# Ledger of designs, part 1: VHH binders against Growth hormone-regulated TBC protein 1 (Grtp1)

All scores and structures are predictions.

Target 1, 359 residues: Growth hormone-regulated TBC protein 1 (Grtp1), of Mus musculus (Mouse) (q9d3n8)
Amino acid sequence: MDPAERAQAARARVPRIDPYGFERPEDFDYAAYEEFFSTYLVILTKRAIKWSKLLKGNGGVRKSVTVKRYVRKGIPLEHRARVWMAVSGAQARMDQSPGYYHRLLEGESSSSLDEAIRTDLNRTFPDNVMFRKTADPCLQKTLYNVLLAYGLHNPDVGYCQCCAQKPGSSAGLRSSLTGMNFIAGYLILITKNEEESFWLLDALVGRILPDYYSPAMLGLKTDQEVLAELVRMKLPAVAALMDGHGVLWTLLVSRWFICLFVDILPVETVLRIWDCLFNEGSKIIFRVALTLIKQHQEFILEASSIPDICDKFKQITKGDFVTECHAFMQKIFSEPGSLSMTTITRLRKSCRAALQAQS
Positions, changes and structure headers below are counted from each chain's first letter, unless a header gives other numbers; Kabat numbers aren't used for antibody chains.
ipSAE, averaged over its two directions, is called F for ESMFold2-Fast, E for ESMFold2 and O for OpenDDE. V2 adds 0.75 times the mean of E and O to 0.25 times the DockQ between the complexes of E and O.
[cut] marks letters that were taken out.
The coordinates of atoms that the task and the answers printed are left out; those that the model quotes come from them. Centres of patches stay.

## First folded at step 1 (VHH)

Design a1 (framework vhh_7d4b_2)
Fold by ESMFold2-Fast, scan of step 1:
Structure a1 (fold): chain B 359 residues (1-359), chain A 122 residues (1-122)
Amino acid sequence: as target 1 above (359 residues)
Amino acid sequence: QVQLVESGGGVVQPGRSLRLSCAASGFTFSDYAMGWYRQAPGKQRELVASISSSGDSTNYADSVKGRFTISRDNSKNTMYLQMNSLKPEDTAVYYCARDEYDYWSGEYFDYWGQGTQVTVSS
């Protein structure tokens, strides 16, 4: 029999595999998901015609008002890699550095970096059929190469030993590599190109997300405090609830920032967020967070304890609101209202200073 | 669709005043911070003044502080720039924009109008 027929029979044995290769749990409402995704694909197909004309007419992709409008309405899956590479500046950096990625892989790696990456590979999408050791091609091997190259490219970001060696340390459990493995995994899944994934990872880690993946994670901690201040400005009742219970924002939203919503929001919604993130920068993260909190404000305000707040924040990332990605993406640009980089930059300076004073 | 239309530009002598207007349509004006940018020949576009969605907070470039005043009327979907004590170095094309910083270009790259020329010459 045909290898394709055998693969089809194997897929029939696991009937809840989504278009991105993820196996869904038995209690997942796959019928509702199938209906949603069928509608979503029709919209993406219509957008693909417009994108094909844009990409051919302009001699490639460059930042513009038109591209911003098109990106906010969704990039078709087949064009994502090319558009992300262009609007993030990754393509320009790759073109300026021929052979650099391959030279990194030919260099000497430390045994501690190799051990750290291999440990993280076991945690990266065990529910995805393309990341299994038996897959051909095996994306786990591709992921190893991208993470190794990045660790060699930016040695200040990686860690030398297993995160579990620091008992009672949340920082040890939340190593820079643990967040980057999920990000790199998604990049590989979408680009299907190892070198492009490396340069897109460099765009995110090196430029769009300042100091997120350093040992101190100062940029990540700063941006979580910036979100807290934005909530005080825009959603004062929620801020009062958090202050009243002495809630640490890191307890609620750390994974929203470090993994850029991977495994927090539906895959389709994450990809739509990343479309805008690569084009418009880090303020998109704050727009997403504020929209989630605002939409569920009354529900959140019912909370009576820290565990109840935590449970509610877990629930607001699930359901129809976040699954209907077209409507959700429109809301992140309307519901939070005004959100300028001037405000974010000012808040970043004050929050960073406050965090440094605490150390 | 988002549309911004500037008006009020012209030629004036140093020390005189001009008032620029920006009419906005295609979005909920009261939800967005707005700004005035300018671009002189051979220079990159720079932010002159910005105003919050409510109008409660404003920011100005050091070169125009005390001379320029930004304001908005959310009921009319209109933003204004009152320019007093104009200097030759204020000569530029002035652009109305929904204020949003573009990380990659180092410029404010959101929606902006076609621009209006302001020339300050003796």
Scores: ipSAE 0.000, ipTM 0.128, lowest interface PAE 20.0, mean pLDDT 80

Design a10 (framework vhh_7d4b_2)
Fold by ESMFold2-Fast, scan of step 1:
Structure a10 (fold): chain B 359 residues (1-359), chain A 118 residues (1-118)
Amino acid sequence: as target 1 above (359 residues)
Amino acid sequence: QVQLVESGGGVVQPGRSLRLSCAASGFIFSDYDMGWYRQAPGKQRELVASIYGSGGSTNYADSVKGRFTISRDNSKNTMYLQMNSLKPEDTAVYYCAKSYDWLPEDYWGQGTQVTVSS
């Protein structure tokens, strides 16, 4: 079959709307997707059989060497909610707090928190049919409830912009919720359960990513500096290029960290990353970032200016390398080499101290 | 602080057109969904049309689809409702609101009367 005929056949067979409700863009490569998915479906089928046996035999999921191995190879979509809840500790928190989520929603809310959330709702996944105003169930309402509950649960995060440059501007509060709205939206799409999405958001924001969404965003800033140091250690030519141009890593990778790769990488790849993130913690973010940079280091090293570096970093999150999610996930555990929590903890301590000295 | 002012209502014969305007102040207009609601005597207020803050997505009640068009001009902080092929059952007070379809309306204008003679 010639390429044009193959493309037309693929477009007729592959749905315009993906399993998560996202409309595929007009320039979407249906033929490449069909080829990818045919291979990936075999993997998904094998994983589903093994996971069904694991979940039935043990009455549930707990962290173990076997579960770690299984999670790295991918959690089937139908089991993601259950496994994420179990391995993150969210299930235990929910079970220990009956009615807490619903009591938060029945409580008094501030007008400023309400306004900040409402502002972000219209800008959250406009390309997703389930987030449209007339959708049933109304996922905008579900997203509002989860974000409102979280703001009430953790008020320090809910009012995260401490310095209003112009008093009375709603723009300042919005940036605190821009990352959380995308994260919460993905949680809702996968769990299809409002309360589970709340407790998974708490696992991410309250435990796995400490201080990422706090007023100073000190944890987020610290981890971006930790990545810079890891690049100096493991990819010294790339580090030399960045230092030579005086590039701030925040210009290149802030959205990778604050949104946990949502809208940066393909949906399937983001979900595979989150499988490991919920089980193994924040070191997974560094593995993903280092793998992206290492795979494209020759391309990056061709850059001659700060705008050129920025453009190249936008390009490295696209294409077959990140779309072939199973191979990509294998590479995040091989390509960066050794990456110990001892090294990360040491770097976090020094980077945090340096940032606090700037205050 | 927040103010919504409707205009453009009137008395018209069936089949004719009216254009309603809503001038907004006291908030960042482009950050909010806006909607047109109507209330006939003895009936509850109903959503007629809504528009996203960006202007990219619109929603209409089944009774007005194909006849009414909602639009906004964020540079002028103004929302519009173009009403074509008006019917006697369109007779109501029309209200401008800062709203989402699924959330209670935060602020209402004073309303503008539309009367389509039978």
Scores: ipSAE 0.000, ipTM 0.173, lowest interface PAE 17.7, mean pLDDT 83

Design a11 (framework vhh_7d4b_2)
Fold by ESMFold2-Fast, scan of step 1:
Structure a11 (fold): chain B 359 residues (1-359), chain A 123 residues (1-123)
Amino acid sequence: as target 1 above (359 residues)
Amino acid sequence: QVQLVESGGGVVQPGRSLRLSCAASGFTFSSYGMGWYRQAPGKQRELVASISSSGEYTNYADSVKGRFTISRDNSKNTMYLQMNSLKPEDTAVYYCARDSPYYDILTGYSDYWGQGTQVTVSS
């Protein structure tokens, strides 16, 4: 079959709206996606069978060597909510706090918190049919509830405290600069339960991601510097290129960390990453980042300026390498080599100290 | 060298229409999402409407849905905001902004802003 005929046939067979409600863009490669999905469907079928047997045998999900192995190979969509709740500790916390989520929503909210959330709602997933005001159920309302509840639950993080930080260029702008809206939105799409989404958001923001969404965003800044140090250790040629041009890692990778790859990587790949993130913690973020950089090392090293580096980093999150999510997930555990929480903790301590000395 | 220049603001009676334009230069316009923001006296700046780099996806504040339409012409490096059924509460300075290619803790979601254009809806 010639390429034009194949593209036309694929466009007729693959829906314009994906399983998560996202409208595929005008330039979407339907033929490439069909090729990918035909292979991936075999993997999905195999995983569904294995998970069905695991869940029948144990009556529930608990952290174990077997579950870790199964999670790394992919959780079936229909079981994601249950497994994420179990392995993150969110289920235990929800069970210990009956009615807490609903009591937060019945409480008095501030006008500043309301305005900050509403600003973010209008830019969260404009390409998703379920986040439109006309949708039934309206996920924009669900997203508002989850974010409102979280802002009231964790006042040290807040939502309004993450308003625009650069004086002069966005003075008076009431938009949140956090990725919580994108994270909560994905959680709602997968769980289809706003209370579960709240407790999973708490697992990510309150425990797995240290100080990412605090007013100073010190944890986010720290982890970007930790990535820079890991690149110096594991990919010294790339580190030399970055240092030679005086490029700031914040310009390249902030959205990888703050949004947990939402809108950066394909949705199927993000969900596979989050499967491991909920089970194994923040080291997964560094494994993903190192794998992306290492795979594209020669391409990156051809860069001759800061804008060229930025453009290349935008390109490395696209294409077949990240779309073939099963192969990609295998590579995040092999390609970066050894990466322990001991090393990450040590680097976090030194990078945080250096950042605090600059304040 | 990035420049965003707004035009089309003015004084208008309630129920009438205005069309704002934003002329962009100094960058590859078709590679960036864009947005319209507004700031009323004594209020915080808010997002009015946003548009993807291709123009295929748009998003609107609840207060303007059904009344305002955002569009762009990539061949002319220009973004538009068609404002219909204007209300006194639409009175604000309207700003054109370029979406940041990356979320940056220093610049947030928008890295370049126009100077603003005044829209006044009054009798």
Scores: ipSAE 0.000, ipTM 0.178, lowest interface PAE 18.1, mean pLDDT 83

Design a2 (framework vhh_7d4b_2)
Fold by ESMFold2-Fast, scan of step 1:
Structure a2 (fold): chain B 359 residues (1-359), chain A 118 residues (1-118)
Amino acid sequence: as target 1 above (359 residues)
Amino acid sequence: QVQLVESGGGVVQPGRSLRLSCAASGSTFSIYAMGWYRQAPGKQRELVASISSGGSTTNYADSVKGRFTISRDNSKNTMYLQMNSLKPEDTAVYYCAADLYEGYYDYWGQGTQVTVSS
């Protein structure tokens, strides 16, 4: 078929709004997406059959060898909330704390916390039909509640000022510091349950990502330095390029970590990553980052300046490599090679100590 | 934590054979699915062959079908790759990989160089 005819036919068959409520941009390649999804639909169908059989046992979902295998190969959308709640430990914590979420919302709130959240609401997913002020039901209200409850639940973290977008901030400060709102937004879209989203946010922010959203963001800074060390070990030519130009990893990868790839990678790919993240923990973030850098190593090594490096790092998160999510997920477990939690824990200890000495 | 150590690599002339071995330590070997990957300079790691935990299922890349054979001996905690009719295009670093799931590997060896040249 003629390419223009194929594009028109695909445009008629593929909805303008994706399953998650995001509007596809006017320049969206419907033909390329249809080709990808036709192949992926076969995989989704096989996964749905396998998961239905696994879940037919009537028991609660628990971490196991079989569940780990199934999760790595993809959780069907309709089972994600249940599986994420179970494998993250969020379900257990929710069950141990009946009424806690609702009691948080009945409490007194800080005016500064309220203002910080409201500022972020207007900047969270403007391209999603369910987060518009005119939507009914309006997920912006649900997002407000989840973020407010979390700020009250963990006052040491609160709603981090470094994660909030503020106009009129210090020179050089950009809106790219927002993170927790995007994470909570994705959780709401997938769970369709306000309280479950709160407990999953607690699993991510409170356990899986230590100190990412504290005022100093020490855990976030530490993990970016851990990635730098892993790149030195596994991709020495890329490390040499970064060191040669004096580039800060924070300039390249902060949003990869702080937003857990939300708005960085395609929605389907982010959800596949989060499937593994909830089940296997933070090492998944490093596997994703190393795979992106390794796949584009030659392209990155062509860079001749810091702005050129930054532009290339924006490009490596786009295109067929990251859109073909099933193949991408297989590669995050092969391409980086060995990556143990023992190694990550040792590197975290060293990097954290170095950062604290510099402060 | 499981450790994997490859051996048997080297320099060999085209048309000859090599047998790679992967020895596992630190964990129960028999529960792991295992595979051989290779990486030539400037190229991505590609799956060469894989074998299930019990050895009942094997898979091969199209480029090596009929020439390479994967096997395992769970009593010796060792996996093998028999490489016959070697071609210059087989030149690469060969990696042993293991995990509880075929195709999704958390444990890797350091690699062993295979060079096919005159």
Scores: ipSAE 0.000, ipTM 0.325, lowest interface PAE 15.2, mean pLDDT 83

Design a3 (framework vhh_7d4b_2)
Fold by ESMFold2-Fast, scan of step 1:
Structure a3 (fold): chain B 359 residues (1-359), chain A 121 residues (1-121)
Amino acid sequence: as target 1 above (359 residues)
Amino acid sequence: QVQLVESGGGVVQPGRSLRLSCAASGFTFSSYDMGWYRQAPGKQRELVASISGSGGYTNYADSVKGRFTISRDNSKNTMYLQMNSLKPEDTAVYYCATEGWYDSSGYPDYWGQGTQVTVSS
């Protein structure tokens, strides 16, 4: 069978719309995906059996060495909501606050918050059939509710299209709830439950991600500088290239951090990353970033300008390396080497202080 | 595929004006924040001016405030930079660029090839 005939046969077998409602692009490699999926299906089947047995025997999910090992090897789609809620602490917070989410939606919102959310709705997943205005149920309405509730729950979060930026902010353009729309959208797609999506968003934005979505985005900028320091320690040739061209990491990899790899990496790979992120916390983001950079080190080192570096960093998030999610997830735990929360906490403290001194 | 094409550059004397245009194709123009960057000989590329997707919000580098005006026409998929009271220090290659549609930070997703502006007497 020649490659063109194989691609055509694969296109007939693999649906145009993925299991999450996203339309596959016209340049999608159906043949490569069919080959990947046929191998991955064996892994998915094995994981489903093991997880079903674990969940029946344990009366519930709690953080443990066994659960950590299972999560790193992949949570089956049908169990993701339950496991994410349990290991993130979101379930406990929801149980402690009965009716809270619905009371937030009954409250008065500011016109600025409403406008900010509505602006983001039109930008969120135009390629997803469930986020179209004609969809029933319409996930745009669900997304609106979750973002509205979160803005009311955490008033320190959010950037308003109608509001002037604070002096010293690096954000030059208007933005509304930057990145949270993509995160909330993915949560809604996976949980299929509005309130659970709200509490998982709270786990990510309020606890796991340190100050990513405030107007100054200080925590997000801090973590990008932490990545720069980790690259200097672990990949010194790449660091030398970046320093030589005057690259600002806060401008280069912003989308990796702000969207938690949504629309940067393939959907299945993002979900595998989030499995570990909910269970093990923000160090997972650095493991993913370091693995991407290390794998493509020689390719990156060929760059001769800032635009060339930007193009290469866009390319390293595509292709077979990131599509083969099971192998990729194994590599994020081996390839970067040692990475402790003690090191991350120390680097966060020094990078945050440096950024605040520049304000 | 996304394409950005700059035009309007040239050689002018100090105190004169130039209007740069950027024609965009391959994406939903009104959904993207846009910017003008410049790179002088031997210097790093710097942001000069930016404009929101709706055109409702603009920002300028301190060195160009009051002299340069950024604007856009979403019906024509075109962005403009009106440069008044030009100085020798404004001599640079000027680049049109798109910023991410959901964040106001980061390097542009796409760059034009650049247009030369030379201010000399």
Scores: ipSAE 0.000, ipTM 0.364, lowest interface PAE 11.1, mean pLDDT 83

Design a4 (framework vhh_7d4b_2)
Fold by ESMFold2-Fast, scan of step 1:
Structure a4 (fold): chain B 359 residues (1-359), chain A 123 residues (1-123)
Amino acid sequence: as target 1 above (359 residues)
Amino acid sequence: QVQLVESGGGVVQPGRSLRLSCAASGFTVSDNYMGWYRQAPGKQRELVASIYSGGSTTNYADSVKGRFTISRDNSKNTMYLQMNSLKPEDTAVYYCARDLGEYYDFWSGYEYWGQGTQVTVSS
């Protein structure tokens, strides 16, 4: 390689900001990303005319067979917030409760809730220029407000901080993990509206994902076991590997569920998943998970230990398969085969009962 | 296997400095979100400093900003916390951690945490 070309490449190694405000590292292939995004944007642009005609219809956006097909093929960037609000039921709840969000923020907060939120603010999208304390407007302040309002709105959930004690800990040491900050952060990035983000968070936490963010997280635990059963039914070789090594599914997939794939999959892919999640509900999570595992089945089956399984599961969420979001979304509806809410509901009942028996 | 080993703690007088080290094995520190947490007597564990994969982006708790500096040495696969102008309220067990989301099991006790290193700031 020409020394001048190498010098030019070295000089081009500066952090760049993507359309969502994220700084990417020097090693990130911006040329490949720009090429991908340009191609993807063409797909969305071709859909824009059809979406514009749909959105000009009498009575606004409503759940229908047509809307379902349109959502699965991609929502234009400029219409995403409006469509999410409409199909999730968040718009209706916001309209029924004028001034409610602002009244929550005027209330007195507890010191424990404030401390929990502030602890997580500094670790929420630090690579995003809009979430830095120096940003104007500062989305970190918006994120604080949304999380505070939600904690006051749903005191049974609050700001979910899951705690676990280490085996053999005489000091009662705890570790905490949350996912609600990452969920709310993405909502704020897309809606650019504090109140809409609050009502969309309510749609996810209060309706679509029951018991995911409660202190016991029983719904989240249940759905991870539902995934295990679906893998046993549809991918029995993978299930046999997992059972043979005594691997817990929570060790592999907890962040897939608790963060709804935020920071696990590329931003564009997460947004396409959420398009379908808001419209079709929680079954979409299982379709995504099964598609990832099925696509990488041979690779996973090469594993010979628990750490090897963990490393392979980390790798399957990276690369071209998940970056090409349009093709990926087509595959989540074909590759896992049939998945009905009847089956999911039955498995949820069975898995929840089994978890309660193990307590 | 993933292992994190903290060192560098001790007993120091107010205004002094300490440098904590976190030696990692089973993964590469430059490829992972990494952080320093502390737990003071009678308090919950809190994040004091973090550093992000692939870049130099760092974040600090308000109580330590301007006094503490987090860094990595990729050749030694080690993360550091330089603690300057130490105060009695900095007294805590300090823990090294990697991103807990991907492989953390809330219910089995699996965590990507080190054993901790005690820092005591007293006269």
Scores: ipSAE 0.000, ipTM 0.213, lowest interface PAE 14.3, mean pLDDT 79

Design a5 (framework vhh_7d4b_2)
Fold by ESMFold2-Fast, scan of step 1:
Parts: structure tokens; C-alpha cells; sequence
Structure a5 (fold): chain B 359 residues (1-359), chain A 120 residues (1-120)
């Protein structure tokens, strides 16, 4: 069969839809996925019983050693919204600000903010049945509201400026520097609540991720340099390869950070990462990144050029290692070794100063 | 699987022309901005030209402006770089790149490259 006939046959096939509403590609082994998910759900079902007892006994969720242990083992889908709201501090902020979200939506938006959001909406999860214009309810409208409200809530974040040029580019094409649309989209899929999604987005963008979505994206750039230093400390052979080829870490890992692994790792794995991210903070991002690099160290070290390195970094985010999310999550806490917020804070200060000196 | 395959490189004399092609597969080609990068020995990789998903917008580095023309054929999943008035300083490996919606900061996939040598 020629490629045109294959493409036509492909479009004629009924797409397979996963539990989150995503249409999977035709080469996706849906039978293997269903078998994996069925096995994984058995684990989650036993844990759901324990979570139900915890949630009833305490009248709510508070950070504790027990909650930390439970969260690391995964939050059942039906409890994710409640637990994320509680452990991130989003619930407390929502409760302190009655009607604030709705008042933001009554505010006047600029034409530039509206245009930026609408451009991103058309490119956000086109493969998800809940985000297509024909869906009822249409999550695209919900996503528009959350992003609009956030742009009005935090004008410094640069959603109105997401088409800004890269710093140092005098004649460059205006580029979108967003990632919040993918993050907000996942929040909406999991919470099924517009206002909760807004407050969880505020927890991530306003507190957990320092300056990731500001116009200069200085915090995002800083954390990529922090990862480079952590790789130099823990995986010196990989660091030597990167230095030898003059590779910029931004070419390899920018989407890992800006989208918090959305569309990089399998949905189940992303959600397990976010469970820990909301509870333990940004150190989780570095644990995930180091685990991916360490697991594939020998494969990465075979690279002979910058494009080869880039291709290998795309490959390490796929396959059984990242699909078996329960085993993967155990490894992010064992394989990278010790990693403290004290070390991360020190490295952030050093890397930020170095980046600002280059400006 | 996303694949980008460059072709059309070679050895030419100064003032001559070359046309590079990039055949893309494994993704919805007409939804993504595309670019051409080059890397000369001992130098950083630089973006020389980019084109929007529709072909309605193009951008060029100052060093190639007026000499290079980027284009795409969405029906063939192919991008091109027409290089006119080639100079010795254009000698580099040229890479086809898939950009995530023109974010300018996040380049998803790269081809293996094609060598262009301009020799006197």
C-alpha cells in the first residue's frame, strides 16, 4: 500500500480513546495499554480504600508523613482534585477569596490577551475529544476562562506577551513562550472544576515554579542550568559529553520544565509526578529529569553530534521505563540519590546570577 | 515516529546555488512551524530561516537575508531552503528542525543534517 492509501485508510479507522479523552495514534498498542491499566487499577483500588479512610477520619487532608507516603504511592483519580487542592495550599487561598475568580472573569481584557489565548486554544490538545469545538461540555471554553482569569490575576506572567521575541534576537520572528495552556488543560481534565483549576494553576505558577512564565522566563532558564549543575555533580560523564559538543540544555529539556512533562511522558506518569509536585514542590522536577538521564546514561553517551543527542533525549521519554508509572515513581526517589531544597536554592541563586550577568 | 530527512547538500563554488529539502513524517506537518539551522566547525548552531505552519510567515538571519528563501509544500510534507549567491562562510552542516508552534525556545526534533561546502 502506498503512503496516500495508508493515510486514507488511517483516517477511515475509528480512533481509540483513552480514559482521559485522548485519541491514540494507530500504531498505539491499545490492547497492551488496557492490560497495563487494568493491572495498575488493581493497585490503585486497594490504595483508594486507604485514602477513603484517611479522608473521612481527618475531615480533610493536611501535610504529614503519612500523607507524603500515600501521595508518593499515587492518588486515586477520584481523590486527586481534593488532595491537590489541600496539599498545594490552593484550597486555603480559594477559601480566603470568595467570588474572586468570578470577578476576574467580569473584568475587561485587552485584545492582545484575547488573541494570545485563542491562538493557544486552537493548538491545545487537538487529539482530545473533550477539547474539540463540538464537545458538550466544551472544555476549550473552560480553558479560555481559566487562562483569561489567570492573565488578569497575574499580569506579570506575560500571557499578554507570549509572542515576545527571544532575548537577544533583534530581527527574530515573534515566538509564543507559553506552556500554561497545557498545564491548565490537564488541571481541567482532572479537577472537572473551572475555579479549582484556576487556584491550582496559581499554586504552580505563583508559588511552586519561580518565574517560569514571566516574560524573560528567567526562572525556567535558571532551573535548566540547575539541572546542568546537578548532572555535572551526579552524572559527570553525561556532563562531559554535553560540554564536549557545546550543547545548550534548553535544546534538550525546555519542554520538560515549561509543560511539566505534559505530552512528553504518558498521562498516568505525568499525573503521578504532579501528585508529588503539589505536595513536595519543585525538587520533584529535578528528580524526574535525573532519573530519565541516569537510566539512559550509556545510550546517551553513544551520541556523536548535537542532533543525535537531541534525538536520544526525545527517545528516553518513551517506552516501558516511563509507561510503568508505579516502578518509575519509586525510582525517582532512589536513583538520583540525595537532593535537598538547600542545594537547589543555592544552585538557583548561583545560576540566576550568572544568567543575569549575561544580559 | 517523527522523522526529518535532509537532502540536497554538496560541494559548490562561491556564487552558485543549492536547494535543500527536508522530508517529514510521523506528525501532522501542517500544524507545525519548521526551520533550518546550520553549524560550522567550532561555532554554535544558528537558526538561518524559519517558516510558519501555513507558510504565511517567514524569518531569516541577517547573514542570509536576500540570498536564502525558505518554503514548504504541506501536501508533500516537505520543506525547502533555496540558497543563492553562496559564500565560503555558508559552509556548515544544515539541519531541518520541527518547532513547537514557533515557541522559538523549544525545538522538538532535528534531522541528521546535510553538509554544504562552499569552496574557492
Amino acid sequence: as target 1 above (359 residues)
Amino acid sequence: QVQLVESGGGVVQPGRSLRLSCAASGFTFDDYAMGWYRQAPGKQRELVASISWSGGSTNYADSVKGRFTISRDNSKNTMYLQMNSLKPEDTAVYYCAKDQYSYGYDFDYWGQGTQVTVSS
Scores: ipSAE 0.000, ipTM 0.151, lowest interface PAE 18.1, mean pLDDT 81

Design a6 (framework vhh_7d4b_2)
Fold by ESMFold2-Fast, scan of step 1:
Structure a6 (fold): chain B 359 residues (1-359), chain A 119 residues (1-119)
Amino acid sequence: as target 1 above (359 residues)
Amino acid sequence: QVQLVESGGGVVQPGRSLRLSCAASGSIFSDYAMGWYRQAPGKQRELVASITSSGGSTNYADSVKGRFTISRDNSKNTMYLQMNSLKPEDTAVYYCVTDEYGYEYLDYWGQGTQVTVSS
């Protein structure tokens, strides 16, 4: 069959709206997607069989060597909510706090927190049919509730009018909820449960990600500097290029960290990353970042200016390498080599101290 | 549940060869990608070589390309590292690792075997 006939057939068989409610762009390659998905469906079917056997075993899901191996190979969509809740510790927190989420929503909210959330709602997933105001049911209300509850639960991430008016604060002029809206939105799409989404957001923001969404965003800035140090250790030619041009890593990778790859990588790939992130913690973020940079090292090294470096970093998050999610996930555990939480913890301490001395 | 046993290490002069072997437990061997890591005193662990479950694809660190060859015999549940033209900088403890489809090799590590390249 000629390529035009194959493209026409694929457009007839592949829906315009993906399983998560995202509208595929007009230039979407339906034929390539159909070929990819037919192969990936075989993997998904095999994973579903293995997970069904695991979940019918004793006592439900808990962290183990077997569960770690299974999670790295991907959690079936229908089991993601249950497994994420279990391995992140969110289920235990929820079970220990009956009615807490609903009591937060019944409480008095500040006008500043409400304003910050409503601003974020209008820019969250305009390409998703379930998050549009015309949707019935409309997930914007669900997203509003989760973000409101989280702002009340964690005052360190709530919008502060006094912080926004502080002359020396670079972070205070932006909503402290920036980035959490995209994370919460993905959680809602996967769990289809408002309260579970709240507790998973708490697992990410309160435990897995150190101080990412506070007004100073010190943890987010620290982790970008940790990545810079890891690149110096593992990819010295790339580090030399960055140092030679005086480029700030925040210009290149801030959205990778603040949004946990949402809208940076394909949905299927982000979900596979989050499978591992909930189970193994923040080291997964560094593995993903190092794999992207290492795979495209030669391409990056062709850059001759800061704008050229920025453009290349935007390109390395696109294409077949990141769309083939199963192969990509295998590479994040092989290509960067060894990466321990001991090393990350040590680098976080030194990078945080350096940033605090400069601020 | 996977047991890995390394052998073949020792003390050799520069330019000589050593062959490392890694014997793995059970039927899982043919399902997993395998690799060799090394760690010298005061340095991070370095992936030296890896091989897919079928043996159809291999990967090598730049420092060992052309000198080292990784192979496997699934019928014997054994993986090998043939080390030629050894250099003093190859001195390290070599670890056999296994993980399915090339995922992180921190699970199922062997005890390690010392390789010392000195005059």
Scores: ipSAE 0.000, ipTM 0.105, lowest interface PAE 21.7, mean pLDDT 81

